# Designs tried in a protein design chat: VH-VL binders against q6jhu8r557to671. Part 3

Target 1, 115 residues: q6jhu8r557to671
Amino acid sequence: SHLVCRTAIDEKQEGRSDNSHEVHVDNCILNAEALVCVKEPPAYTFRDYSAILYLNGDFEGGAFYFTELDAKTQTAEVQPQCGRAVGFSSGSENPHGVKAVTKGQRCAIALWFTL

## First folded at step 1 (VH-VL)

Design o5 (framework fv_ogalvibart)
Fold by ESMFold2-Fast, scan of step 1:
Structure o5 (fold): chain C 115 residues (1-115), chain A 122 residues (1-122), chain B 107 residues (1-107)
Amino acid sequence: as target 1 above (115 residues)
Amino acid sequence: QVQLVESGGGVVQPGRSLRLSCAASGFTFSSYGMHWVRQAPGKGLEWVAVISYDGSNKYYADSVTGRFTISRDNSKNTLYLQMNSLRAEDTAVYYCAKGRLYWGSYRPFDYWGQGTLVTVSS
Amino acid sequence: DIQMTQSPSTLSASVGDRVTITCRASQSISSWLAWFQQKPGKAPKLLIYKASSLESGVPSRFSGSGSGTEFTLTISSLQPDDFATYYCQQYNSYPYTFGQGTKVEIK
């Protein structure tokens, strides 16, 4: 239930490897140093399932990725593709982030569901 | 090799205070969150409190919120539970426990102490 | 709070029996469930974590299954060392909560 667009920052900074969205968990507060995720405000603790839908594919970078609770060890990566949806549980099993967009603009719809 | 040793339990009257300690050895204490879990005589297990590895985050069961305070001293490898305004319902064996909640592990309470008995009676 | 309910509260069994204990969560906890064994006068011992992962040093006759709201612990062939009280525990969210326990007694 949220449209999100990310754009490459500047041609002088093209090729940057910093992430567009820091690693987080959708329904708890991730403490990567303690390797724990705590369900409390300001997190939306009622979220059970998350989905991201890509609206375009004419950009570079912006890959969706999953990590271990350390927020460093990458476990999976989904390449952007127009019309591609990524679904996952909102809890501590799926810490995730979005890599930097290096060219163009990435637009996606983020949706969250409660069971 | 991992050891957790509780101390400080005893008999105390309602309204009084006790401080429990848990001495940890055999692992890097400062890298793990620590918990207190209690068990009333003849009853089941009840989670009491948690403290993050650095002491910055703490959470409590509703039954003890406002009365108990969890703390730690990483330089001494020691976990504490300060128990104030004790009630008869707080009578239990108190265990300290550690988890291992990281990639490839995901174990809650992989090690427990032997427990220390707290009796709240007149 | 997530409520954990075990069935049965007590069961009587003989050595060699297949024993199944069930645990139900009041809301989905994915696979964030552990099983513990406790003997009189002793601290609990972790048997199963992440619903179905066997803890190191635990005999292979123990197994766990389930996800979401319904979970089971199975002992395929009960041994004398297995007469104890068993607890399920969710660690999906704080506060962590335990089931009320299942006592496995000699028939």
Scores: ipSAE 0.000, ipTM 0.553, lowest interface PAE 16.8, mean pLDDT 82

Design o7 (framework fv_ogalvibart)
Fold by ESMFold2-Fast, scan of step 1:
Structure o7 (fold): chain C 115 residues (1-115), chain A 118 residues (1-118), chain B 107 residues (1-107)
Amino acid sequence: as target 1 above (115 residues)
Amino acid sequence: QVQLVESGGGVVQPGRSLRLSCAASGFTFSSYGMHWVRQAPGKGLEWVAVISYDGSNKYYADSVTGRFTISRDNSKNTLYLQMNSLRAEDTAVYYCARGYRDYYFDYWGQGTLVTVSS
Amino acid sequence: DIQMTQSPSTLSASVGDRVTITCRASQSISSWLAWFQQKPGKAPKLLIYKASSLESGVPSRFSGSGSGTEFTLTISSLQPDDFATYYCQQYNSYPYTFGQGTKVEIK
């Protein structure tokens, strides 16, 4: 379990990304150019299932989204809502990222399970 | 001292394109998210689009998604709205607005009128 | 999308009257609501942000209240300069949405 809070920033900051979290897979290392995901450290290869629980809804942006293995072709997007949970398998079928929070602060609990 | 000045409006036929500009002065343009808001004659306000401070993140109203593109040039302190496939329903005064402290609109331009008519 | 509904759509009032305009959101927007005044041929002017914060330079007769889904703009003693159309706007989530407007007319 991991509490994650992201805050909107108007000012330019060196090294800032417009994504709160870049596209990744929870139990392997994604190589988007090669279209493969390799189960090796530092990935937590033992993760089987992932979940995100939103703790608030008074922010903008911060959408959770899924892609193909290319990390570009978006396949689904989940709008944040207080109390909403998103569950998915931790493997290569669910590459995902989080878009930038553009207003306020987004707080969520991330959970991982071994089956 | 903060000033926003829109330009590029005019009369255009359905299906054609226009590009609007908003010239900003009196503040550090590159530090703020910028918005376009429109108002059809005699009607209320409708939010159109937003662009992040660095241009990498954008959102659009459903009514303009796929037809309008918001962009900015921070070196020129200018905001743009490229409007393609214009419809009669796009006839409106277009305002640019600055998003400030949690993104409420503290400054607006004077507006530029776009009329889509045959 | 969050729908914003204002009540009334129009009202007639006299100088010195207390005027109240309500704004309802279709879902909770916390306090992320602004009120704007618009006069014919002019751009909207910010009056209130974050539901109850008075913008600098705006007369103290204007006040805002509410949170969640129900919001109110109050003009404590209407002045001749206040005959205008008023809009509420949520800035909780994209797309941003405005109420339909309330026109305050001379009685």
Scores: ipSAE 0.000, ipTM 0.555, lowest interface PAE 13.5, mean pLDDT 83

Design o8 (framework fv_ogalvibart)
Fold by ESMFold2-Fast, scan of step 1:
Structure o8 (fold): chain C 115 residues (1-115), chain A 122 residues (1-122), chain B 107 residues (1-107)
Amino acid sequence: as target 1 above (115 residues)
Amino acid sequence: QVQLVESGGGVVQPGRSLRLSCAASGFTFSRYGMHWVRQAPGKGLEWVAVIWYDGSNKYYADSVTGRFTISRDNSKNTLYLQMNSLRAEDTAVYYCARDLYGSGSYYPFDYWGQGTLVTVSS
Amino acid sequence: DIQMTQSPSTLSASVGDRVTITCRASQSISSYLAWFQQKPGKAPKLLIYDASSLESGVPSRFSGSGSGTEFTLTISSLQPDDFATYYCQQYNSYSWTFGQGTKVEIK
């Protein structure tokens, strides 16, 4: 388990497109230009399944999103809410990122499983 | 009180262009993501496009990608939909709608305008 | 894209009846489902979000349940104001998708 908190951008910077987490894959190193994901250090190649649990909902922004291997083509998005959990395979089929937190602080527990 | 008022609908010929507007009042427009949703006569609802609160992110339904452009002017509290290369199948009532929780565009639509009819015919 | 299918497409009911409408997603959407009511010539109105949360101002006779792929909207005692078309919507995945609608009409 891993507690992750991200704090909002200053009020005068509201609307910035800076992400809290850039697009990545949990068990390999993503090369978006080459459309490949390589299982090597420093990636945690032993991860099989990922989950996140949101601990609060009193913030704005911070949406979790999935992309194709190009790290540009968005395929899905999950809006955070207190008590929400989202689970997914840790592999190259689920590149994902977290959009900017624009107000408040987003806290979630990240979990990784080895099958 | 939240209000959304669409305008700009009308009858146009295939291949032509039309721009829709949605005037927002009763809330801080710059804090909310906005959507366009359409409904063909006698049919169900179809999502068309979304724009984030600051205009930084835009997404479109596959059926309109490359032809429609969503935009907003936060200084005027107004949402726009520029529709190019119109086809008969674009005939519908077009609604603007607001996100439930504010700055993101990914929650259900909590307020809708009353719609504006676009008819594409020869 | 996630497909949303509603059942039934039309139902006839009387005032005071318990009415149940079902919505099925082609893949899991957790609890990211909303229910809308639409009357002829009017815009849709949000009734329920997050599968079971009642929108402010919506009468308590409306309730939602379900998670994953199967969801239900229940009207515990149908009132004259409830004859309308009802739509489910998923917001788990881009792009947003709606069910085809269920028309609740007078028996």
Scores: ipSAE 0.000, ipTM 0.527, lowest interface PAE 15.4, mean pLDDT 80

Design o9 (framework fv_ogalvibart)
Fold by ESMFold2-Fast, scan of step 1:
Structure o9 (fold): chain C 115 residues (1-115), chain A 122 residues (1-122), chain B 107 residues (1-107)
Amino acid sequence: as target 1 above (115 residues)
Amino acid sequence: QVQLVESGGGVVQPGRSLRLSCAASGFTFSRYGMHWVRQAPGKGLEWVAVIWYDGSNKYYADSVTGRFTISRDNSKNTLYLQMNSLRAEDTAVYYCARGGYYDSSGYLLDYWGQGTLVTVSS
Amino acid sequence: DIQMTQSPSTLSASVGDRVTITCRASQSISSYLAWFQQKPGKAPKLLIYDASSLESGVPSRFSGSGSGTEFTLTISSLQPDDFATYYCQQYNSYSWTFGQGTKVEIK
């Protein structure tokens, strides 16, 4: 497990990504231009399933989202809520990222499982 | 074996420009975020800039914002730092470093080059 | 910006000693902390990431612990190759910041 706390992004920082976490895949290296995901270091290739558990809900933004392999076409979004868990397979079928936290601090536990 | 080799350092006058290069080998360069980190003589480490694996996103330390530009050429496995409006306080050894941990947004510095010295004197 | 403060700034030790270096963040950085070793004239080398994970090839005498705002690097039995400057670095929040460094020198 891995405790992650992200704070609101400074709105005055121009030219910066608005995402708290860039789009990635948990068990391979995503090449969005080539539309492939390669299982090699530094990726944790042994991961089979991933989960994230929200520890608080007193913040704004910070939504978890899934994309196609292009890392641009959003396919789903999960709104944060205290005690909410999001589970998914760690492979190339679930590229995902986290949108910017716009107010407060988002804390979550990330968990990974192998079969 | 992962290798990062910096070049382009030297002695320059305040207000001038200098371009640093970092040649990468031993890994698939286009899959990793890349960083510049500097160290002033007798001082500690200061993060300077990062560029994502595809060149789409860039972040800079406040001390260099508006003056330095990070870029990369994935076809040549090369990272660049264009340094404009150089100041005495920019005097430092500049290190190229690889980001290698996507669970941390690719910002862990897992391999470093040998560094190149930039001296801004007047 | 998150400020990283190391303690002590300088430490004198003998081969075989247990050495502990502390790193404090001005706000919570979860476990997004790395430790680096730097020898004179050389580039920094990654020792520990995610506060406690040992980098491949790093001797087991090095260990890290902590989360949130307080972190420690421990060398269980100091070896001659361990006399160096050690830096902590947070990679939780933009902009990335390093501690000022701890120099471990010969007693």
Scores: ipSAE 0.000, ipTM 0.555, lowest interface PAE 10.6, mean pLDDT 81

